# VH-VL binders against q9nrl2r1430to1533: the designs that were tried, part 53

Target 1, 104 residues: q9nrl2r1430to1533
Amino acid sequence: GGVHELSAFEQLVVELVRHDDSWPFLKLVSKIQVPDYYDIIKKPIALNIIREKVNKCEYKLASEFIDDIELMFSNCFEYNPRNTSEAKAGTRLQAFFHIQAQKL

## First folded at step 22 (VH-VL)

Design dd9
Fold by OpenDDE, fold request of step 24:
Structure dd9 (fold): chain C 104 residues (1-104), chain A 121 residues (1-121), chain B 107 residues (1-107)
Amino acid sequence: as target 1 above (104 residues)
Amino acid sequence: QVQLQESGPGLVKPSQTLSLTCTVSGHSIDYGYTWHWIRQHPGKGLEWIGSIYYSGRTEYNPSLKSLVTISADTSKNQFSLKLSSVTAADTAVYYCARGPYTTDNYYMDVWGQGTTVTVSS
Amino acid sequence: DIQMTQSPSSVSASVGDRVTITCKASQSISSYVAWYQQKPGKAPEPLIYYASYLYSGVPSRFSGSGSGTDFTLTISSLQPEDFATYYCQQANSFPLTFGQGTKLEIK
């Protein structure tokens, strides 16, 4: 394959994944480890899914990309109390995202 | 792009219940985010009424909590406000808005155009 | 509840002027402040979030600063379209609260 410069969406996904606080979001929550997760969260999503959508050029507008990321954070805060490690990580990562998203 | 539009009767009699609906287009209300109701009395500032998360969980202004109910209808992609036992003090422009679902920073990034509600006998 | 004390309540200025609006929180709220612009008969429009970050499309003459309890909105060189009412909001905790507003009028 050829070498190409990453798109803005690709670059931001890379930055999110590489962030120290991305660990709760890298892949879908395990039903084995968290048995009640999918009883509460009806629209699960994670960075690996979003990355795949970016790679397939499924996002036509920046708002669509942003909406998926915001859903990801919304799910985190809906399920995890604010004093959990997941919520704290999510809070920091979301702040980072909110700043970077305005560059899209 | 997401758009919000308030609707409901512009005139309500004292002691009756004010009912408003916010219709959202370009985005599903159950697809993340927080949805807000804000009002502005004539010539005054902005007052937060309450919010509903994409999950249906709600937050209310304590000053109004006993009189306010916020609900969502995902089938119509709407969320609603009911304010009971209204008085002249409830005359205002009512706005619905969207903001991110957060733990510590509930700013509002998209607003409806607002709808005027007058409480009068 | 967190109170947001906004000042001044009104200010008269001319095109080209530097304008500063202040908002003081009753307790520390880090950088969780938003600013909105409202023109007569219109809904508030978001200007700034996280105290100092401009929304896309907002002119660079607008700026926000502050952290903790003291926050400032500055318009470096006032333009005709900037005459409006401005509001700060603390976004840190419920109940969400706004400043009283600052009406920026033509001198």
Scores: ipSAE 0.929, ipTM 0.961, lowest interface PAE 0.4, mean pLDDT 96
Fold by OpenDDE, look of step 22:
Structure dd9 (fold): chain C 104 residues (1-104), chain A 121 residues (1-121), chain B 107 residues (1-107)
Amino acid sequence: as target 1 above (104 residues)
Amino acid sequence: QVQLQESGPGLVKPSQTLSLTCTVSGHSIDYGYTWHWIRQHPGKGLEWIGSIYYSGRTEYNPSLKSLVTISADTSKNQFSLKLSSVTAADTAVYYCARGPYTTDNYYMDVWGQGTTVTVSS
Amino acid sequence: DIQMTQSPSSVSASVGDRVTITCKASQSISSYVAWYQQKPGKAPEPLIYYASYLYSGVPSRFSGSGSGTDFTLTISSLQPEDFATYYCQQANSFPLTFGQGTKLEIK
């Protein structure tokens, strides 16, 4: 078959994943490593989950995709104090995302 | 697409409590984001009142903190503002707005249409 | 608290004019500034975030610049629909604060 270009959502997910500050967001937080995480975060999400949803064409609107990404960041900032590496990474990645999201 | 709509009494007597509700559609308020209340006195600028995170944690304007309560009702997909002991100075158009949950950039990307509240005896 | 000093409070201009509005923060806020446009009887509408990035749908004649304490909103060629009141906002820390506003009027 021919080479297909990534959709805008796919491309942005790829860019997010490749970003240096994506490491807190690549997968769901481990309950073993962070026992209280899921007591605090009620709607966990991560880039791998979002990527899967993109691949399955579950996002019909850009707003739906953006909402999941923003939830991901919201969860990070809700759980992690602002001085943590995770929050700092999230801050930078979110800024990147906010800029890129306007292209959607 | 997310939409916000303010509602509540347009007239409040002095010393009473102003109560407003922001109804959010197209998005669940417990699905991330920060939710804001802003007001604008007639012919004046914008004043931030307070905010509530999707988790329910709140931030308040220090000038109003003792008088303001912001809460959320996820079952109704609403968040509310209560301002106690109102005076004529509280006459304003009240807006609710949405913005990202951040550590350092709390801008408002979606606004309600606003609702006018007049404080008068 | 961080104060946002916006200037001018009002400006009269003609269609086609270049208009610049400034906002000065009382302390450094990096690029965490938003700009809003408000027309009479309407809610503010976001124009710019992160000091210099336009929201989708905002005409390219609008631009924002600045970092630290000094920020500017520029309309390169004023159009009739641009006559409105503009507000800057520091978004860096609570309490969130707005500039006093700039009313852009027809000359």
Scores: ipSAE 0.903, ipTM 0.952, lowest interface PAE 0.5, mean pLDDT 96
Fold by ESMFold2, look of step 23:
Structure dd9 (fold): chain C 104 residues (1-104), chain A 121 residues (1-121), chain B 107 residues (1-107)
Amino acid sequence: as target 1 above (104 residues)
Amino acid sequence: QVQLQESGPGLVKPSQTLSLTCTVSGHSIDYGYTWHWIRQHPGKGLEWIGSIYYSGRTEYNPSLKSLVTISADTSKNQFSLKLSSVTAADTAVYYCARGPYTTDNYYMDVWGQGTTVTVSS
Amino acid sequence: DIQMTQSPSSVSASVGDRVTITCKASQSISSYVAWYQQKPGKAPEPLIYYASYLYSGVPSRFSGSGSGTDFTLTISSLQPEDFATYYCQQANSFPLTFGQGTKLEIK
């Protein structure tokens, strides 16, 4: 990425953070509160980490940015059964992301 | 950017095991997403065979009666299909594909070129 | 299993024509339909997901509509590169299933 791509990544991340269904994804899952999470999820990621990578210009390609966001959803669906509040929030936020990502 | 390429034998005899490999470049197969096998029969439409998630968990088409196994080799960035006890009905073009890991919207956004497999005596 | 019935099986059309292809699901699948274009000797390529959203880089002459059981793909003004076979796919649940295809030929 150029400056236009960084601006678009930041805009999309901000939209994801502000979405009502972002609450499971804002920060990494606490090992104290969820002890088995890191036994199951090998590559944890969250919106605050993705925002920091955008701020530091760490994404060279739009595909790298998209892959981190898709990994975030993949982790959610891998760990959480489909009928949980976390999985349902993830389903709605991922659908929003798929539509908004057309702008990239 | 991401590319998928099928490889394996073009001719397989009846009752043998068909083995195909999909080599993925431009993306790690253990970095999210879902990875699929689809086949296209001569003069017929497309049939989903099964999928493997980035975590190694699998889903199979029930119509294949547990004859199918899909596996991944992360060190080679490959996922593979084995179909046992093949018959002429298994003659098809075989595709590998990628899609998002979802709960209810399983579309494929990247496809391999396809490889033709003929099952014949 | 959810059956996808696609029609017509083939259509002859000229460059500039408007073409509509339909796909009917055997039960409601909300809007979880994808559409693919396949040219001879090549793999399918994504056109549309979620019934109506164009995949990145797909020309705006393609559009999709429908929900529940009835879905359409429309090409508003055919171009020479659009002569191909088109497939719908229900994306809602396993096993994933496809329509039988519609071959779009030059008239």
Scores: ipSAE 0.785, ipTM 0.921, lowest interface PAE 0.8, mean pLDDT 92
Fold by ESMFold2, look of step 22:
Parts: sequence; structure tokens; C-alpha cells
Structure dd9 (fold): chain C 104 residues (1-104), chain A 121 residues (1-121), chain B 107 residues (1-107)
Amino acid sequence: as target 1 above (104 residues)
Amino acid sequence: QVQLQESGPGLVKPSQTLSLTCTVSGHSIDYGYTWHWIRQHPGKGLEWIGSIYYSGRTEYNPSLKSLVTISADTSKNQFSLKLSSVTAADTAVYYCARGPYTTDNYYMDVWGQGTTVTVSS
Amino acid sequence: DIQMTQSPSSVSASVGDRVTITCKASQSISSYVAWYQQKPGKAPEPLIYYASYLYSGVPSRFSGSGSGTDFTLTISSLQPEDFATYYCQQANSFPLTFGQGTKLEIK
């Protein structure tokens, strides 16, 4: 809750988007390019969706925001084998997020 | 405000199957993360038993793999442990826990209160 | 399996003391160490992740350091509520393993 937490959520999402390893997470995975993705991942989410939820004030608790970010990484690691570029990017971005999330 | 609570019988006879359930509140178990079972034998350290991912995939301690199953019931928001053919060595406090789904940093951020299981004739 | 060896197994100390607990991994685990505090009759509680980062709400008198195989938990000025057992955990790979614990007692 509160306006201060919403500003912190917005700042953190911007930092995630700006990170070099954000590229697998900017928008939802294309069904055309990856047709089996949505058979495996039941709760898809991406940074553009999380950012819009922040803009619409849909997160009332920091835990709700953190849970969506962690779901985003969970989906990445569930779908992508650990040796893929997507999983490696996710690993680095998640580590960055865990450090930045101390500020929440 | 995620909370985890273990439940199950406190006393189990040797050779029986130990069955425990972790009830999760404040978060859906199929909404990311990994969910763990850990035990602590009297006077000993902590031992990781295994994990279930939000997707239902499992990882088991190799020392227990043939004896352990972990499963989830998303409709009840619970995940469960079954340990077959128990002996006195399985007497312990059993914890459920949550941690981030990661590739290389499996720390646990929320723990249940623990439940004592005694294996005795 | 990666073995985690804590030293010492117990420490007797007074309020206000600086206490250092070490943990050694049997192979390199980068900085993927977590530390937990456990009081009698209670579950472990997280203190530190990624070797040096404090969990939210953990007092600043706690600190962690190390990388590779050698890790340290430090309490800079011991408080009465810090008397507990402390565990390190390697978080790098399955099976997850814990140190044997360090019991911190009042002198």
C-alpha cells in the first residue's frame, strides 16, 4: 500500500526494463513463434503487463508485486532449459531483482 | 503475508507411510515459486527432503528418492509429503517452506511452524 | 553432494560481544549461501541470502561475507535475542544441504 510503495514499484519495474537481460521478459511470448508455450505456462506474465498493473494501481501490497515478478521468472525457468540464453538472462535479471527488492 | 502450516499424524509405526500436508495461505501454490520439505532430526541439523515446483515438477534428495513422493492439490492450496517404509531414523520435526524458483540460488524465504513426527513401535 | 561445514559448533558469548561464525563448502558455490536463525521450538528464520544481503527486517548488526567456499556470518554487537542456533545453507544446487549448526549461548 501507499503512494510511496507504488512509486517504488514503478522505479523497480523501470530498472528491470532497462537491464540488458530484460529482453525475454518485455512482452508476452508469441504463440506464433512458440506454439507450445501456452500449453505449458498457464499464468503468462511479462514486464509490460506488470508495468501496466503498477500504472493502474492494481498492486496493494509489495508482496503482490513481488509475486508477479517471481512468477515471471518461474515461467522462464519452467519453460526454458537452464543452458538457454533465455534462462541465463533470467538468472542474471532475477539476481538483480533480488538485490533491488531489498529496497521495498 | 504468505503462511505455511504443516499437518499430519504425530506418531507413525515403523514400516508404515508417513503422510504430511502443508496448507498455504496468502499465496497460490501454482503461482510461481518452489515448495520444499525439510526435516530436523533431534539433536541434528537440517535435511532437505525434496521440492515441488509451482508446475508440479519435483526434485528429491537422492538419499530418499525411492521412498519419497511430493504432490500438490491446487484446489486446496496444499502440497504433501509421503515417506514410505519409515524407521526410527525418520523421527524428526518436519517443515514445509517456500523459496524462489531459480536456476542457481535456492534459498527459502518462508517456513512453516514445523510438526513433530515420532516413529515408534 | 556439497558438504557445508560450520565452525565453531558452539560459542559462549556475552551481550555486546562481536561473534563470527564460518561456513566452508566442499566445492565452489560462488555466493549462493543463505543463513538462518533458529530459536528453540521455532522454525528457522531467514537472515541472509546471496552470502551478504540481509532479509527485510533483519537488524543491521548482522552481516555476511564470502564467496567461493568460505563464508562468514558476523553479529557486531550481540543482543539477548540473538542467542539461538545458526545454520548456513548452500543454495547453489540440489540436493540442498545445510551446515550442522552453531549454537550461540549466553556466557
Scores: ipSAE 0.826, ipTM 0.927, lowest interface PAE 0.7, mean pLDDT 93
Fold by OpenDDE, look of step 23:
Structure dd9 (fold): chain C 104 residues (1-104), chain A 121 residues (1-121), chain B 107 residues (1-107)
Amino acid sequence: as target 1 above (104 residues)
Amino acid sequence: QVQLQESGPGLVKPSQTLSLTCTVSGHSIDYGYTWHWIRQHPGKGLEWIGSIYYSGRTEYNPSLKSLVTISADTSKNQFSLKLSSVTAADTAVYYCARGPYTTDNYYMDVWGQGTTVTVSS
Amino acid sequence: DIQMTQSPSSVSASVGDRVTITCKASQSISSYVAWYQQKPGKAPEPLIYYASYLYSGVPSRFSGSGSGTDFTLTISSLQPEDFATYYCQQANSFPLTFGQGTKLEIK
């Protein structure tokens, strides 16, 4: 409780969510909209899930946090061909993340 | 933190198959990322051999593709390299490495210490 | 395949010197270049990614620049621990390829 400064993880999640290219990653892919997604992606993850884990202090190491973010990108590129809007957005967001992650 | 360690026979006879394993610790190999094999002939530069994504999909150096197989064993948290019909030209230090899964920027951010393989009769 | 032509193959320098290593790609690869440092008997260690961004822990005397086809690694003031072999790598597309390496030796 109470007002406190955001952790480095919290701050980075906020920045990722606010990024223009975050739209493919904000929440889990809908099985209704993408019926075959979960046949291909075995470890689904999204920014809202990662944010929740941050809020619950589930990340003890920066590497754990980074791993989840990288999984998120990996899933995107595994499922989406490189010429899709999702992959292109992911590419830009990942580059942003890679740079910011060095500050952790 | 993630650590990679190469293992396998340090001596292989010509025409035999070179087999190496990279054991990954601190991270599950099916939890994203791209996993690479790179080699370095004595006194020479670095040569990319191939890569395997966390999903199991592979990429190979065209110059070696017909001879190279990269696979992963998630139960052991390992990925492996097999290079068939080896010659003296395959004598090298072999490295495994990790990098992000990307569409356009496949750099290696974590490397194993490397293992020396000598091809000799 | 994308060829990375690294220059020079070797360079002799003294502590405190400014050293520049260049890498030229056979085609445009945007900023998708990584640089590695390798000391004798050791594995390569990453220095730079995305052409100009330093890994955490890499001294600020190291810098990378360039885009398209021409890239440079610069050490502003050479330190004793910097004598090693350096490699550029194009990370844009498969097959991944490295420069020939630059051996930085003590003058």
Scores: ipSAE 0.902, ipTM 0.952, lowest interface PAE 0.5, mean pLDDT 96

Design dd9
Fold by ESMFold2, fold request of step 24:
Structure dd9 (fold): chain C 104 residues (1-104), chain A 121 residues (1-121), chain B 107 residues (1-107)
Amino acid sequence: as target 1 above (104 residues)
Amino acid sequence: QVQLQESGPGLVKPSQTLSLTCTVSGHSIDYGYTWHWIRQHPGKGLEWIGSIYYSGRTEYNPSLKSLVTISADTSKNQFSLKLSSVTAADTAVYYCARGPYTTDNYYMDVWGQGTTVTVSS
Amino acid sequence: DIQMTQSPSSVSASVGDRVTITCKASQSISSYVAWYQQKPGKAPEPLIYYASYLYSGVPSRFSGSGSGTDFTLTISSLQPEDFATYYCQQANSFPLTFGQGTKLEIK
C-alpha cells in the first residue's frame, strides 16, 4: 500500500472504465432491470465501487484490489451464460485486465 | 498473501475413498476465482482432476467424473477432494491451486505445496 | 480433449546457452497457454500466461511465444537455477491438460 500502489490502482481502474467492454461493469446491476440477479450473486461489486475504494485508500495490498476486480468478473461469468453479450464483454475486459495487472 | 496447503492421509488402501483438504489463507474461497485439484503421477506429468468455482459449481475431468467429488466449506475456508474406489493408479502427489474464474483462459496462479498419497495394501 | 505434445522430453545445455522448448496443441487454443517451472521436490511455479506474458518476478531471460497450436518457451541465457522440469498447459477449455514435461539438465 504506498503512494505508488494507489496511483497504479487508480490508473488501472481508469483504463478499465475507458475500455469499450466496460459497460456491464460500470455500476451495480439494477434489481429492477434484472430482478433475479441478487438471488444468484451474493457479493455484488462494480467499477464505480472499486474506484471509490481506491479513492478512499481502502486497499492495503495490490492483492485486495485484484481480488475485487476478479470477483467482478467471476460474478459476470456466474450469472451470464458464455454466449451472452455481457459474458463476451467480460471475457475481453478480463483479458485486458490480466495484461495490465502485470504493472502491479 | 494467499497460500494453499493440502492435507490428508498419505496412505490409502485400495477400494477406499481418498479424502484431501485444501486450506486457503489470505483469501476467502467464496470471493471469486476457481479452485482446482491437480495430481502428478510418479515420473509423469500433471493431470487436472477437477475444479470448484467460488459459487460451488464444479467441473470434473471426464475420465474421473463418476469417482470424484469436490466440495467447499466456506466457514473453514477449505475445499476438498474425495476420490472413491482408489487403485494403485491413483498414487500421486496431489496439488490444490487457484486461478481466475474465466470463460477461456484457466491458468493457475497459486499452487499448494503438494501432498503425497500412496495407494497400497 | 485437447492433447498437449511437448518436446523435447529432455535437454542438456550449458550455462549461458539459449534453450527452446516447444508445445503443440491438438486443436487451436488461440494464445491460451500457460508455462510452469517445477524444481525437484517442489510444486510447479507459474512462468507465463497468455502464451507470452511473464508472471511478476520471473526473470526476463524467459520468454514465450506462439498462437493457434504451436507454442515455445525460450530461456535466452541459461542459469544454474533454471535446471528444472517445464510444463505447458492448455488453459482454453475443460478438461485442462498439460504437456508431459521437458527436463532441463545442466551439462
Scores: ipSAE 0.870, ipTM 0.936, lowest interface PAE 0.5, mean pLDDT 93
Fold by ESMFold2, fold request of step 24:
Order: structure tokens, then sequence, then C-alpha cells
Structure dd9 (fold): chain C 104 residues (1-104), chain A 121 residues (1-121), chain B 107 residues (1-107)
């Protein structure tokens, strides 16, 4: 982790947040709105948390940053059936991430 | 740096069960991703055997489905392959691999070193 | 099941040559193809994903192209370390399937 890696992490997380399909991933899933989510997903994560970790320099390696984003998508596909709007958004955003991650 | 290492017996007799273990270091197997078993027959190409997701759900090659079990032990950070009723056709180099958990693009970004299994009397 | 037909089965070439390897899918798989390089006694190594995107550390002489059913791996100027076997993989759906491989050997 140097300043060039931290700038790349920030740029990429900003691009993910600005993407039209980011809406399922902006914040942690609400226990009130989705009561069973935390019975199924044991390691919740979302873009606001990842962005905070970037701002606090918690990622020392690009692989650590990538792993949190891949966990975020893994949780989405584990909880949501493939025909849901959440899974479809996740599919498109993950594809975008895989291409943009070339910049890391 | 994530590393995958296969282990198990190199020689198995016909009709017995082949058991292999993949030990993962540098990443927890329950922290996202999909974990795969692939084999390579002598002088031939690669064949996907099956996968286990970070959650423990599995997918198997239909050609092997009744013979294959893939499981995980998160306390040891390992996932394992059992293949029952083996024949000489199961002689291969066996690889474990990691790829993203996805809906439509299952490429593999990290591979183990491979372990040779020979099935013979 | 989606079959991947890879050609040629082998190529004999010299250092500095341009080499093209093709892979055909039995049905459309969009751009969901990966390519791997394998040296004898070693595990496959990732080269390309999404048909055309290079993995980190892969030299720029490698390139991939294609969409739908027809895919190509090109090495623009062979180096000694490029003599290996190359595999395409359809990544679109289970069961995951691979081409039979192309062995690239020195003349």
Amino acid sequence: as target 1 above (104 residues)
Amino acid sequence: QVQLQESGPGLVKPSQTLSLTCTVSGHSIDYGYTWHWIRQHPGKGLEWIGSIYYSGRTEYNPSLKSLVTISADTSKNQFSLKLSSVTAADTAVYYCARGPYTTDNYYMDVWGQGTTVTVSS
Amino acid sequence: DIQMTQSPSSVSASVGDRVTITCKASQSISSYVAWYQQKPGKAPEPLIYYASYLYSGVPSRFSGSGSGTDFTLTISSLQPEDFATYYCQQANSFPLTFGQGTKLEIK
C-alpha cells in the first residue's frame, strides 16, 4: 500500500458507487426490512464500509480490497435468487468491477 | 498472497474411493469466492469436476455427479474431493482452484500445484 | 453442455513469429472465455479473462479477441518462455468446459 494504490482504491470505489447498479450495495442490508439476512450472511459488507476502510488506509494490499468487493458480490448471489433485481444488478456491477480492476 | 495445495494418496486401486484435500493459505475459504476441483488426464485436456461456494453449496459435473462429493472444513481452511468407484479413467493430475462467485463468468484466478493420482491394480 | 473446439492441436514456430490460436464454442457465450498457459509439470496459469483482458503481469505481446462463438488468442512475437500448451475455457455456465489444448513448440 502506497499513495498510488490508495488513490486507485478510492477511484474504483467511487466508480462503483456511481454506477447505476450500485443500489443494493451502498449500505448494509437492513435487519428490519430483511429479517433473515443475517441468519444467512455471516460476513456482511457494503460499499460505504469499503470506502471507509479505504479512507482509513486499512487496505495494505490490492488483494485485500479486491477480496472485500468479491465478498460483497458473493453475499449478494448467496442470498438473492438469480431472477431478482438485486442479483441482476450484482451481475452487471461485478462485470464492471472485473474490467475496471485491471487498473489496480 | 493466496496459495492452494493439494494432498492425498498418489495411488488408488480400482473400485475404491479417491480422497483429496486442498489446503488454502492467505485467505479464508468462507470469505467469498468459489472453490473448484479440476483434473487433467494424461496427454489430454482439462476437466472440471465440481465446485464448492464459500457458503458450502456445491455444483458438480453431471458426468460425475453420482460419484463425487466436495466438502469444506472451515476450521482447517480446507476443501476436499471424494470420487467413488474409481477406474483407470480417473488417473489424472488433480488441481484445486479459486474463482469469483458469479452468475455467468466462472474463470479461475488461482490454481494449486496439482497432485498426480494413478488408479491401477 | 457447451463444447469448446480449439485449433490447431499443435503449432511449430520460431522465436519472433506471430501465432494465432482459435477456440469455437458450440453456442454463444458472449465474451465469457478465459485463456490459460501451462508449462510441462506446472499448473495452468491465467492469461486472459472476459475474452480480451490480460491478467496482471501478462506481457503485452499476448492478446485475446472474440465474442459469441469465435475466440482468438494471439502472441505477436514469440519469446522462448511462450513455448507451452494453451487452453481456452468457457466460463459462462456449468458444467465448465475447456478446449483440448494447443501445444506451441519450437521449430
Scores: ipSAE 0.866, ipTM 0.933, lowest interface PAE 0.5, mean pLDDT 93
Fold by OpenDDE, fold request of step 24:
Structure dd9 (fold): chain C 104 residues (1-104), chain A 121 residues (1-121), chain B 107 residues (1-107)
Amino acid sequence: as target 1 above (104 residues)
Amino acid sequence: QVQLQESGPGLVKPSQTLSLTCTVSGHSIDYGYTWHWIRQHPGKGLEWIGSIYYSGRTEYNPSLKSLVTISADTSKNQFSLKLSSVTAADTAVYYCARGPYTTDNYYMDVWGQGTTVTVSS
Amino acid sequence: DIQMTQSPSSVSASVGDRVTITCKASQSISSYVAWYQQKPGKAPEPLIYYASYLYSGVPSRFSGSGSGTDFTLTISSLQPEDFATYYCQQANSFPLTFGQGTKLEIK
């Protein structure tokens, strides 16, 4: 197959996934492992879902893509106290995203 | 693209309650982010009033906390500010704004155009 | 509360000038500073976040620097549309606070 240049959204998702602090965000939170998660978080989302949306070209505007990513971080900080590993990872990853998102 | 628009009475009498609404378009207020109220007294700087997270949890300026209530109506995609017992000192342009939901960096990336509120008898 | 002391309160400059505005935090806030530009009768517009990163669309003549307690906004070559009031904001902790503002006027 031919080599295609990744779209800006695809590239950023790849960078987010490869980031050391992406581990809380790669997939949806397990209801088994975190029984109360979905009682608190009403709009769950994760990088694999966002990646799928990118692959399906569901984002027509950069703002739509950014909104999903920010929702992902918002969920993290809403559920996880500030001193948790998840929140700390999210903080670092969000900072990375905020900088990279300006290129979109 | 997200847009914010403040609305409410431009004139409020002393001791009454100031009520403002921020109508958000292009984005659902319960879809992440933090939503802020800021005001600016004539000829003065900016003062943060309070914030409401997309979840409905609130943060208030301690200097105003006892008098301020911020709420959200997802059905209307609005969040509101109520300031009780107003005085002339509450005369200001009031802004609503959006920023990311963070742990340590609450900058404001989108602002409304502001609405002027005058407190006068 | 974290106080942001902004200076100068006003500055007169000419087109083409280099302008520097300073903001000092009462305690260390890392790089969690934002800068805004406000023109008369208008809402503040974001310029810089994370102390040194420009929003998309902001001219490259604007730059931000600093960390800890001392922060600077610089306009390398002032343009007519840059005459406005500028505000710094500490974004690190509640209550969120702003500098007093710097009014940049034409000389």
Scores: ipSAE 0.929, ipTM 0.962, lowest interface PAE 0.4, mean pLDDT 96

